# VH-VL binders against Probable septum site-determining protein MinC (minC): the designs that were tried, part 12

Target 1, 220 residues: Probable septum site-determining protein MinC (minC), of Prochlorococcus marinus subsp. pastoris (q7v2x8)
Amino acid sequence: MKLILRGIANEFIKSFSFKNFEIDQNFFDKLITKEAPAAANLITENEKINSYELAKLKLILEKHFIKLSNIYSNNRETVLSGKSLKINSTFLKIKDLENQLPLDPSYLKKDILHKGTVRSGDRISSNGDLFIIGDVNPGAIISANNNVYVWGKLFGIAFAGKNGNKNASVASLYLNPLQLRICEIVAIGPKEKPKGQHPEIAILEDNKIIIKPYFLNQNL
Short names: E, the ipSAE of ESMFold2; O, the ipSAE of OpenDDE; V2, 0.75 times the mean of E and O plus 0.25 times the DockQ between their complexes.

## First folded at step 7 (VH-VL; framework fv_cosibelimab)

Design E3 (at its last look DockQ between E and O 0.29; V2 from the best seeds 0.00; counts 0 for: pae E 2.6 > 2)
Fold by ESMFold2, look of step 7:
Structure E3 (fold): chain C 220 residues (1-220), chain A 119 residues (1-119), chain B 112 residues (1-112)
Amino acid sequence: as target 1 above (220 residues)
Amino acid sequence: EVQLVQSGAEVKKPGSSVKVSCKASGGTFSSYAISWVRQAPGQGLEWMGGIIPTFGIANYAQKFQGRVTITADESTSTAYMELSSLRSEDTAVYYCARESYWGLYFDSWGQGTLVTVSS
Amino acid sequence: NFMLTQPHSVSESPGKTVTISCTRSSGSIASNYVQWYQQRPGSAPTTVIYKNNQRPSGVPDRFSGSIDSSSNSASLTISGLKTEDEADYYCQSYDSSNQGWVFGGGTKLTVL
């Protein structure tokens, strides 16, 4: 079995493998606290797990400020067990379980960090996350399989979640794009321009793109 | 350092039911799993089932499925095991035990409750 | 699914070392942690070994545990045997296939 731990904004923290529910202090990150909680996705292959066993795992995770949010399994009884605990549980064939695992960054080097302005006519496409330190001008197109982060002003077109990642997001210090796309959902930028510099994040909720303040927590 | 105190000995007739209680003190109850283990006279230990009081989720050994019910009351920090349709072979000492923090072993045991099934 | 088999009894003199075996009938002994419990007559069991070879606080260091994949067994070893060690000893492991706890049949340790 594998747990994938993410922070509040879907930030990857850690993944680890374990067997037979044998987990101890060596598996957890000290950075996960009551003030900085995490969510967990459980991925399991060819394992029949009952609701009691999942509840024991849920209990341990909650003691460490981790919410068991999703279960992915190719075993239907395991999926039913997760649903009985009110945990979002999805049946996936073995091939599709691989798509729920984080890719090994050291192998592929698929994230892109771009320093500088992305000018009109430029196109940048990432196979992972895309980080821009600079502005994205009108007429520029940036895209990523996962998240897009613009440490600057976003005026052009941004496309996150190209490979179908519905949890992908687009964030910038000044979110004023011509167009946003997350997975298959497209939104045209607002006709009114933001009046000040307010960091914002765009996410997919209920098949719609929602823009929220990129909230800063004083305790973090 | 939790202490598990069980209800007193019982004498029951065949065909009746017994409900044994297990009250926790001096430690946390609901954030741990509680198991029930029995031991017939001169025999070994036999796991019957357990419960996670926080979620009210129980699990039972196949041998006891349908005859045993394990419950918990968080307000009193008490777990219960009820065994129905008693037979003379159910004469045993019944123990409750708390699983460790990581759920890997039984770190505390109750004193045991003798249940005698005799007509 | 699997059974844990222990000798019915063992005997040894004070000061000597005794080893109690616990053999798993199917699947690997290394698949799940093995625990050991001590039970004196008329008393509840207490843990002497968990996670194959760990001692809870308060258990003397003369108690040790090990596993051996080649014989598919676990062992409880008590060195410097004392008369107070006379008790029944049970191994235990989790059976992931049957989703429950399994105890060995128990071993009566007699200190001569």
Scores: ipSAE 0.521, ipTM 0.826, lowest interface PAE 2.6, mean pLDDT 86
Fold by OpenDDE, look of step 7:
Structure E3 (fold): chain C 220 residues (1-220), chain A 119 residues (1-119), chain B 112 residues (1-112)
Amino acid sequence: as target 1 above (220 residues)
Amino acid sequence: EVQLVQSGAEVKKPGSSVKVSCKASGGTFSSYAISWVRQAPGQGLEWMGGIIPTFGIANYAQKFQGRVTITADESTSTAYMELSSLRSEDTAVYYCARESYWGLYFDSWGQGTLVTVSS
Amino acid sequence: NFMLTQPHSVSESPGKTVTISCTRSSGSIASNYVQWYQQRPGSAPTTVIYKNNQRPSGVPDRFSGSIDSSSNSASLTISGLKTEDEADYYCQSYDSSNQGWVFGGGTKLTVL
């Protein structure tokens, strides 16, 4: 199951995965956001969820000032469960579940500042620039319509230029992503990177992603 | 503070049904799940099922599926547990308990209702 | 589904520290929060620990909870044991597979 959080009247998007409605500290930590109130979309694949379980989830989310707004599932019973709770629930084929844009751009902040480690399974997206103070671990996915800045180590997946901005860039103090995407261009990170740490920036040049050191201007 | 007050002790014959009530006062009722837990003499706690009144949705332990019915009346802030086809083994103190808002634990308990099943 | 196993009884002298274990038979103990309930003779249970290690209001700080993933168990620790602590203690956790609450078998704590 995937929960996608959208800040109301801002551009905050946070996504994380959980299974079997396991309620642990990590689950609650993921729900905590400064962007409250928020709306959440639940995406389920090959999961049958009854009304009781959804009801409990709804209550938990509401306690955190999160409204469960939509359910997308390829399981009919799950959809029916959602409908029974007056939650907008839509049956989708598996191929279409991934294509669902969880957020209306009209509700997104242009720029997002995130403080903290982005962990595996987490997703953060901005309709503007995305600035992260912290590490982006493997398995994490970060994206922005414009630039992605990681003031830490980038080991996850970064997607800049979601709206086709070819001037979009991905910069990090230590750039070692599993995958980079700028607009429609994708690059796979090297398996091994030297231990030397210096800021780097990925940009599009000649319709290719190039990575170069990001040097400070000595005249500043 | 929320208080849960249950109905009085019951003496029932085998094969009959019993319906225990649990009235909540001093707090909101509809947004909190109510669970039922029983305890046979000298035995441990056993969860039977629960209900979320605001949704009217209940779930049951498999052991009691088909024999227990949990309902709630929001207008009276009262939850009910009905157990049918009673057996001597059903002799127990039955507790209602309110789950916390997060549904993480039982934050309030009724005083218990003794149900005795005997010929 | 899983079961929670507790020792049948534990005993200790006043002022001492006692620990009651609760072992989950399958799945990770960390998958769902563990609660502890105290039940004195002739009384309804009351919550003494929730969310593994949190105390409700009114519960003294002598009570603490912990989780040990290596042993797949939770523990209730009572320090500075008092006579009033004599009771049955039950651990509890939610079983997502069965969509129901599971209680341990209970532990009778005797204060010597």
Scores: ipSAE 0.216, ipTM 0.654, lowest interface PAE 1.9, mean pLDDT 88
ESMFold2 (binder alone), look of step 7: mean pLDDT 92; pTM 0.930

## First folded at step 8 (VH-VL; framework fv_cosibelimab)

Design S1 (from E1 with heavy chain D104L)
Fold by ESMFold2-Fast, scan of step 8:
Structure S1 (fold): chain C 220 residues (1-220), chain A 119 residues (1-119), chain B 112 residues (1-112)
Amino acid sequence: as target 1 above (220 residues)
Amino acid sequence: EVQLVQSGAEVKKPGSSVKVSCKASGGTFSSYAISWVRQAPGQGLEWMGGIIPIFGIANYAQKFQGRVTITADESTSTAYMELSSLRSEDTAVYYCARESEWGLYFDSWGQGTLVTVSS
Amino acid sequence: NFMLTQPHSVSESPGKTVTISCTRSSGSIASNYVQWYQQRPGSAPTTVIYKNNQRPSGVPDRFSGSIDSSSNSASLTISGLKTEDEADYYCQSYDSSNQGWVFGGGTKLTVL
């Protein structure tokens, strides 16, 4: 059984996996988070949940401004319980229930912060953003599914947007990489060395890597 | 803090029914579950069932299925427990109790109502 | 379906510490929260511990609760015993499979 929390825009916030409403004893403490959910979907397999238990869950969620929007279950009694509370409830076979599960969120938990120089031969890969406080030397390779930020000089190879995120960027205090890649687009180092030391950001526009000065107020 | 005030003692004949009330004051009624628990003289606590007033949904312990009915009136902030087909074994103090905001424990109890079943 | 088993009675002198156990017959004691209620003669029960180890406001810190998965038991511990602690104590947990509340049989605490 899983409870899937969604934001106002139907963005996935998180899910909770539990055998019944009480087995995750810290579940309710986790409902109040910095990401405020607006709705929840309940997915159950063979568990029989009566209307009283569903009403209790509905009540708890509504006290925290979360709407229990949908119930998907392979138990017909649970579906009837949901319908008695005017919750959109659907009977699904076990195999079809898996289609209601959200993709695992990949963001801050998978970010990497590295302090120190990344030397020739070193490789650092992040499943989220990659933050380097230090220099990335020639022969080093750094990569991230999202953004790459180098608070130092970038001389090595940087690869952002590995998982197809075309909005990914590479920023550095001195951007002079051997090779830069955003998604499938590759750029070899600049024709000329950067004039002076100022932060720059590389982004993908019209399937071309564009390098420009980095201003904190720009929408990336 | 919420106060739960129950109706007065009752003396009933076997085969009759009794209806005990539990009025909430000083706190929110509709959005809290109210449970009923009984205690026979010198015996332990026994859960009978509960209700969530705002949805009008009740749940009953298997032992009392078919004999107990729990209802609520949101306008008067009052929950009721009616037990039918009374037997001498039903002689007990009947308590109402409010489940906490998360529905995870009982945070308030009524004073109890003695129901005596005798010929 | 499960039952919660408590000792029938415990006794201890004022100022000492006493522990009351509550053992679950099937399924893990940790699968659902455990509460403890105090009932003095002629009075309604009152909550002394909820969610395994939390105290309501107004309950002295002499009362504490714990869970021991190895013995499948919850425990209520009362330190610095006072004569006013003399009462019946009931543990309670939720039965998720039958969707209802279960009480232990109760323990009579005598303070001599």
Scores: ipSAE 0.358, ipTM 0.695, lowest interface PAE 3.1, mean pLDDT 83

Design S16 (from S1 with heavy chain G103D)
Fold by ESMFold2-Fast, scan of step 8:
Structure S16 (fold): chain C 220 residues (1-220), chain A 119 residues (1-119), chain B 112 residues (1-112)
Amino acid sequence: as target 1 above (220 residues)
Amino acid sequence: EVQLVQSGAEVKKPGSSVKVSCKASGGTFSSYAISWVRQAPGQGLEWMGGIIPIFGIANYAQKFQGRVTITADESTSTAYMELSSLRSEDTAVYYCARESEWDLYFDSWGQGTLVTVSS
Amino acid sequence: NFMLTQPHSVSESPGKTVTISCTRSSGSIASNYVQWYQQRPGSAPTTVIYKNNQRPSGVPDRFSGSIDSSSNSASLTISGLKTEDEADYYCQSYDSSNQGWVFGGGTKLTVL
């Protein structure tokens, strides 16, 4: 079973897991956060929780200014207990219970794969690597916390290493961007247009963005 | 501080029922869980059940299921424990106790009510 | 569906330290908070320790509580024993599976 705390407008999400409906030594302390949670969802699989236990949990949460908003369970008695307390309670099959859990940031696929042209005015941001299969047109902005790979032509703005990763890179089959950024370092683009269409990689070296052909001997 | 005051001692015949009261004063009643605990002469403490008055929801120890009924009257800040089909083994001091609002322990106890079951 | 087992009695001299154990028969002792209640003859119980190791206002610091997950037990320790500490002591924890409170059998402390 899992208790999911939500902030106002889902600005904050934090979850706590426990095997049974048991209040462990840290349970109450885990509810006290610097973020001000406004609501909680309770997710249970086959556990039966009676109305008395649920009422105690509801009361404790309310004393911490947290509303027990929803109960999702594969146990019909637990759902009935929730409904008796005027809590929105829904019976769900085990497979569907997973969809009620907010995605933990650590479980999100941080890398983004985009297929198709990134058009003028479009913005794509990744918390990991960003892979584009297509062209990035002038006026488009693409960014990643790690690397940016464009399997196509890059004419727009590319920003790699957004969170300070100096080892980040920008690679493209035709590297002619309006602007490149790696971490805090900005380059206005190549001195002249690429002499032919061959892959190039931009990396940060000695606090400067260096563009090299990407070939067999390239180790970084 | 809350004070829990229980009704007076009772002598009952086997097969009858007894209803013990527990009145709270000096603090909040409705949002606290009130439990009932008994203690036979020379024996240990035994939990019978509890109630959360604001919701009117009670829960009972399995041993007493079907014989004990716990209720509350919010207007008088009073909890009740009724035990039916009394036997000599039910002779005990019966305590009410308030569960703390946040800390999940009994923070206040009534003075106890002696119930004697004899023929 | 568990029991809390305490020694029936313990004895110690004034000024010494005594420890009373409370062992959980199944499931982890750390799964639920443990409380300790003191009951003098003819009186209702009073709380001396709650949430494993916390003291209510008015309880002297010579009373302390601890949890040992390795032995699956909780302990109440009373240092600087005084004759007024002579009482029955009960541990208590919550049984989430049966959704109710469980008390230990009680320990009679004699200060001699």
Scores: ipSAE 0.036, ipTM 0.516, lowest interface PAE 6.8, mean pLDDT 82

Design S19 (from S1 with heavy chain E99D)
Fold by ESMFold2-Fast, scan of step 8:
Formats: C-alpha cells, sequence, structure tokens
Structure S19 (fold): chain C 220 residues (1-220), chain A 119 residues (1-119), chain B 112 residues (1-112)
C-alpha cells in the first residue's frame, strides 16, 4: 500500500509505503517541505480496507488540509469502502496499479547550470534540465530528467528524459557523442563527423533518435 | 490532556438493551476515533468496535456484529455504545478509549461503566 | 483471525527484571505493531509501550518492548522491578483480516 502526495499544481510531492495500514506518529513531520501537499492518492493491492480504516485516514489527511482524492485497488471491497465515503475509487488489476505510480518518484524539477569542461570520468546528473557551458569530453557522462543543453562540444555520453519524458532533447554546438539516450532509446555516435560547428538537436521521432540542425527562426 | 467521562452503572434484565455514554472534554472530539472495550469480572480486555465521529462511520468486532451499535453526537462531544439482546455473559465493565492522534494506540481511557445483567 | 497468547501469571522480587511474552498464533508477529497496556487493580488500563518499543511520556525507561520473529512473539521487559508495577499487563495488535484490535489474555504480575 502506497500513499502518493500531490501539490497544489498536481505536481508529485512524495510517496509513502505503509505497513498494515498504520500511519507513523512522525508521518506528518516528513511532509514538511517547500511545497505543501494538497491531495493524495491511495494505491493498494490485495489489502482489504473497510470504510472505518479509510475514514480514519481521510480524517488524518483532512486535519492537514490534504484531500484524499482517489483510491486504486485490486480489492473490490476496498473500492466499495472508498465509494461509501464519496472518494473516487477504481478497481484495477495488479499490472495496472503500477501505472498509477510515478516512474521515478521525484518532487524536484531542479535545473543545473555547470560552467566548465566535464572531464573524462566526471558524472553530472540533473532532476530538471541540464545546461553545460563548456565541452563534455570522451569518458564523461551527463544526464537529466528533461533536456540536456551543451554550449560547447559533446563527445561523451548524454542521457535525456531519464524519468520517462519522451519530449526531452539533447542539443549541442557540436554534437558528436559516444552515445545518446532519450528515455529508453539508445543511439551510438554517428559514423560521419558533423560538418562544421553548428547547433544540432537530438529528439525522439517515431521511436528513433533523430538529429536535426537547430534553427532559431523555427522557435520564434 | 483529554478526559473521558462515562455514564453510571446499570443493572439490566436478560433480553434488554443498554446504552452507555462517553463524554470527551479537554480535546477536539471530532478529530479522534473512539473505541469501546469491555472486561468481564476477573477476565481480559475485549475490543467491541469504534467510531469516527466526524464521519459517523463505525466498525464492529465480528463477535458483536448485529448486537452492538456505536454512535456519536458531535454537538455534545459524546460517544455511545448500545448493546442489545443482553445475556448474563455481557456482565462486564465497559470502557471507552480514545485512539491516539495517529491511530496507533489508546492514549486515554474512560473510568469504566459496570453493566450487570441479571434477573 | 489470530490469537495473542500470554502467560497467565508471572512473579518476581523487587529490583529484579521480568519479561512477559505475547505469542501470535498465525501470521508474523512483525506484520503488525504491538502495544502493551498496564492495568492496576480497580483502574482503567494505561499505555506503557506502543509501536513495539516506544514509550509514552511519563513511562519510566525501566519499561521496554521487543519482538522476536523466530518465536513469533513480542515481549514486555520491566527492569528494576517495583511494588507499584504489580498489575495486569495486556498486549495488543491489529488483525488485518478482520480489521480490528486483538488483545492478549493478560498476565498478572505479582511483585513479592
Amino acid sequence: as target 1 above (220 residues)
Amino acid sequence: EVQLVQSGAEVKKPGSSVKVSCKASGGTFSSYAISWVRQAPGQGLEWMGGIIPIFGIANYAQKFQGRVTITADESTSTAYMELSSLRSEDTAVYYCARDSEWGLYFDSWGQGTLVTVSS
Amino acid sequence: NFMLTQPHSVSESPGKTVTISCTRSSGSIASNYVQWYQQRPGSAPTTVIYKNNQRPSGVPDRFSGSIDSSSNSASLTISGLKTEDEADYYCQSYDSSNQGWVFGGGTKLTVL
């Protein structure tokens, strides 16, 4: 059983796992964050939870101004209990319950700006976009949940969209990486070197990594 | 602190019903769950059920299902336990108890109400 | 749908240590938290241990709780035993299948 907390903008804030439907005394001390949660989804598998237990959870959450918005369960009695409390409750098979969880739980969308060369053996990871002002040498690895932008030459390995964002991109002034990855799609570096130092962008198109020139007039 | 004050002792005939009250003071009544536990003379503790007053949702131990009704009145901060079809085996001290703020244990108990079932 | 079994009685001298066991009949003792309540003669119960091993404010550190998965039991240990510790002790755990609280049968502690 998991409780998924959402912020005011429906951004993922945090996930909690429960043992036998008991909330730790210090549970809400762990909710203290820059972004207060406003809603929660409860995900259970085969656990039978009656309306009394759900009402207790609803009471505790509402005392902290959190709305118990949805229940997803592979137990039909738990779904009926949720509906009796006027909570939007849905029966799902086990395989479909996993789709209600964030792929990679993170409440941070923190962009990183790195100035300087990323050297062989260096590893830089961002939970948002990653901006490099400098070259990324062979043997370096850079990654981001969203986009990777290299204001310099990219010779190392770049991984964008590592949290499942298929709209993520890798852009560089000279795109000649050892390896590119966007989400789960991998491309080995091109056999032919780029013709001159001009901005290029790698994107997912039809489930393949496509490299295109980056044209300023197309983004106005 | 919270104090739970229960109604006075009762003597009832077999087949009748009894309704015991539990009035909370010194805390927010609606923010907690209230449980009922009984104890026959010289015997152990037995959980009967509980209620969450703000939602009016009650839950009962299987043994008492159909005979026990637990209710609450938020305006008077009072919980009630009614047990019907009384038998001599129902002679016991009946306690109300407040579930802790996180529902982990009973942090406050009433003084107990002795119910004697005899003819 | 499980039972919690405690010894009917235990006795020990002042200053010594006593341990009271609480054995779960089916399912793991570790699958649900265990609480311990103290009931002195003529009084309502009070909590001495919750969540396996935590003490409420005001409970002396002489009281401790533990669980042992190999024996499928929880234990309440009272060290530096005092005459005021003479009471009945009840363990309690949650039954997920019946969604309710289960109490052990109780242990009478006599301090000689």
Scores: ipSAE 0.218, ipTM 0.585, lowest interface PAE 4.3, mean pLDDT 82

Design S23
Fold by ESMFold2-Fast, scan of step 8:
Structure S23 (fold): chain C 220 residues (1-220), chain A 120 residues (1-120), chain B 112 residues (1-112)
Amino acid sequence: as target 1 above (220 residues)
Amino acid sequence: EVQLVQSGAEVKKPGSSVKVSCKASGGTFSSYAISWVRQAPGQGLEWMGGIIPIFGIANYAQKFQGRVTITADESTSTAYMELSSLRSEDTAVYYCARESEWGSLYFDSWGQGTLVTVSS
Amino acid sequence: NFMLTQPHSVSESPGKTVTISCTRSSGSIASNYVQWYQQRPGSAPTTVIYKNNQRPSGVPDRFSGSIDSSSNSASLTISGLKTEDEADYYCQSYDSSNQGWVFGGGTKLTVL
């Protein structure tokens, strides 16, 4: 059986049995950043689990402010036990249980919001999206596994999609970077200043970084 | 530190029922499982069942299914074990015990025991 | 269902080491944690070992627990045996199939 823990910016899978289900402060300290998960789904196969064991699991999770939200099981008695505890419980065939797992349990989406100027020599890296409220000066480098958003002027180096996300983008209120990178593709900054003070977005299209206006109408 | 205090000894006739109480002190009652274990004179420990007070969910050993009822009153921090259709073989000391939490599943606190004697 | 089998009695001299076994009749002894309780005459049991080999606060290092998968058993070992260790000892484990607790039959330790 698997316990899928979901929080604000992360999710991960814990495989366990009732013998190996050791939930204590040390367990949560090992798994969780300060942004603890708020919900959990239980995935079981053919195991018969009674309402008493599910109630114990529910109690331990609730003491850590985690809601046991759903139970998915190929055992009808386990589903009935979950329903008796007012937990949303669904019977699924083994093939369908696989669809309840995250696509990539190793993918931790940790977005970063940074307020203030990123100065020459500074480096900020995000495993999710990176949002900057401020200017990024020449000599600074900012990077993200997903998107980079600069609510200010971008003069430094920006790297989006650093782990292979070809749909990643770099957007700024004034896009004049020393260098842009999206995945493996590199673009050197334009020789001439951007036309006007309009937001622009850089995207990867046909293995080429293309810069276009972000503001297309009044609703951005 | 949690203290469990049980009701006093009882003498019952065969065919009757007995209800033993277990009162917990402090705020540790509702969120801990309370188990009942009996011990016949000169014999070993035998688990009867348990309850999680905050959810009102009880579980029973197969041998006692149908004869034992375990309940809890959160307002008085008291768990109860009622055993019906008493036989002389039910003469035993009955213990309540608190199951530990935070990744530990052993009994971390025990009541003093209640002697129930079944005789005609 | 499974049973936990202990020797009815063991005896040893002060200062020596004694080992009490707890054998599971079916399924692996490692499938569930094993606890050990000490009970002196007229008293409620107290925990000396939990989760196979952990000691509660206040239990001396002389008490240790182990699991042996080859014999399908758990063991409680008491070194530097003292007269105060004379008591009945019970192993306990959880039966996941029936979802309840199982106790061993108990072992009377005599310190001669």
Scores: ipSAE 0.281, ipTM 0.668, lowest interface PAE 4.1, mean pLDDT 81

Design S24
Fold by ESMFold2-Fast, scan of step 8:
Structure S24 (fold): chain C 220 residues (1-220), chain A 120 residues (1-120), chain B 112 residues (1-112)
Amino acid sequence: as target 1 above (220 residues)
Amino acid sequence: EVQLVQSGAEVKKPGSSVKVSCKASGGTFSSYAISWVRQAPGQGLEWMGGIIPIFGIANYAQKFQGRVTITADESTSTAYMELSSLRSEDTAVYYCARESEWSGLYFDSWGQGTLVTVSS
Amino acid sequence: NFMLTQPHSVSESPGKTVTISCTRSSGSIASNYVQWYQQRPGSAPTTVIYKNNQRPSGVPDRFSGSIDSSSNSASLTISGLKTEDEADYYCQSYDSSNQGWVFGGGTKLTVL
């Protein structure tokens, strides 16, 4: 069982155990000190949780100003338990359930910051986010398990979410790649080169890669 | 300091039902689980079930499922345990107890007990 | 699904130490916390130990709890026995599979 918490700026992944109250108490105390309004998603793979136990979890979370917003489970009885408490609850098979987990640094994934041009024939791969300060030339390939950010021009191939994260993105100051890939979805580069240099972001929506302007306003 | 006060002793005939009350005062009622535990004369403690009043969600021990109903009234801070189809073996002292705040750690307060005698 | 087994009775003299065991029939005793309750004749139970080894306010340090994984049991130890310790003692643990409480059969402690 995993509990994903959303704050104003942060998402956290937490393995939850009812027998280890001391660990749970310590975790919640840390969240309170961060003073961020939070919502939580509960993900369970092979656990049957009845309404009574789920209600106890809901009470613990509410005491720490955390709203239990969604439940994702491959157990139909657990989904029914969530619905009985008026929590949005969705049945998902194991493969889809894994896609609900954020692939961020808290999973022991390592972000890479690369400074300089990535030249034709170069390959850079990150187990977390990949940050490039420089241009990525045609014939270069950059990839990340999470997001790809190019603070420069992207002309090569970029692959984000390479281990199945559908929420991954590719952003660049000048987005004109030969190929974009997010998760299993592939798109060829833009039909026409961008006029002028302005930031753009590629994201996956409804199994389709969409490119849109990336404004300084938060609109991800 | 929470105090749990139960209803008085009852004498019932086989086949009837009994409803025992447990009124909480001096502390939070709605967000704490309240359990019911019985003890037959000379026997040990036996858990029957519990309820979380704020959600109206009850849970029952397998042995009593179908015969026991646990309810709560938040407006009066009172929990109830109703046991139907009474048998002589149901003669016991029935206790209510408040479960501690955190995921079933322990019972931190107990009612004084209600003696229910089933006789023909 | 498990049972907690306690000895039916134990006896010891004032001033001595007694230990009451609580053995789990299946699954590890360490899988869930163990509590201990004291019940004097004519009274409701009261907690003497919670979370394996913690004491509530007002319980003297003569009462202690422990877990032994090798015997799959929990133990309540009472040192410096006093006549007022004479009571029935019950262990308790939570069954996560059935989502309910399990009590041991109880141990009658006689202090003579």
Scores: ipSAE 0.284, ipTM 0.659, lowest interface PAE 3.7, mean pLDDT 81

Design S26
Fold by ESMFold2-Fast, scan of step 8:
Structure S26 (fold): chain C 220 residues (1-220), chain A 120 residues (1-120), chain B 112 residues (1-112)
Amino acid sequence: as target 1 above (220 residues)
Amino acid sequence: EVQLVQSGAEVKKPGSSVKVSCKASGGTFSSYAISWVRQAPGQGLEWMGGIIPIFGIANYAQKFQGRVTITADESTSTAYMELSSLRSEDTAVYYCARESEWLGDYFDSWGQGTLVTVSS
Amino acid sequence: NFMLTQPHSVSESPGKTVTISCTRSSGSIASNYVQWYQQRPGSAPTTVIYKNNQRPSGVPDRFSGSIDSSSNSASLTISGLKTEDEADYYCQSYDSSNQGWVFGGGTKLTVL
């Protein structure tokens, strides 16, 4: 089976293959850091996937703000499982399944400056630095190949250095994210509020994400 | 941290049915899968099935298909396991357990267990 | 379908190290994560290792897990054995083909 991930902002598509639903946090860490997908199509061949497995996949994807939009399968029971979950599901012969695979045009964006609130369910991805002038709400995901700067409050998920840049950073006027990632290193945010009301910066040092105060008179 | 509290011990006759409850508190119920596992006296753990409450979708181990029904009531944060056509070999402690958020990952919370005794 | 095979019992003296194996009968042990549960007499199981080698908060670092692809086995290692470690230990993995959970037969650990 293949999980085709669709970027909402760039109209780019990434294809991934996995077998027997060997999907876990490591799988999603890889996908979110590199591509920041917003939607997914599931393509399966003859394997029978019951509604329990599809429901769990749907929930895991939704936890990462990815909508499972379509299922294409050569197994009629798998199609019925998808329909029972109100997912647009279509039976296709194996020859026709290959036509659902994208040719993967990849469009790279440079630095992005976003003005305004990034709302729950929104996703913003940059191939350079990402600058947000506004708050990033819980349920939003922002990512950049280089640095992420939030001139506001960060409550959502932020990923910096998504193409392997270990010198990348995440900075915010109020750093209280659900999750931080720099390259392959993940820090799950606590539910506790940050101490005080000053800017902080997260950096990668010795394969650990370290958060420290950041003063505005320091150059970025 | 979620806590799972199960209903009390039951004594049933062969051929009857038993319905065990598992109430979740202190955490999210609907979007986590709840599994049922049994353990006969002096024996090992045996998975029976599970349910994802938010979708009302259950899955059963092949050995128990046709005899076990797992349901959930989101309004009371309670999962149920009903086992029919009881036999003496169904005498066991029945546990509910919450699966972690990840597909194919571990059980992160367990109920205290419910002893079901089948005797005539 | 596959079976997870554990030794029925293991024993060791306090302060020593013990290793409990969990062997998968078909397919690779590395195909799915392996978890380890501890069950003391009269109690529900608790997780001591998840995702092959991770420890939950509150589980001492004396507990560790590993995977050996050459023997198609997972192992639970407990160092610095204490009397309180006496329990039954169960490995667990997910069967993607049958879409369900599989437990090992359990190992009784005696600390003498």
Scores: ipSAE 0.397, ipTM 0.738, lowest interface PAE 2.4, mean pLDDT 82

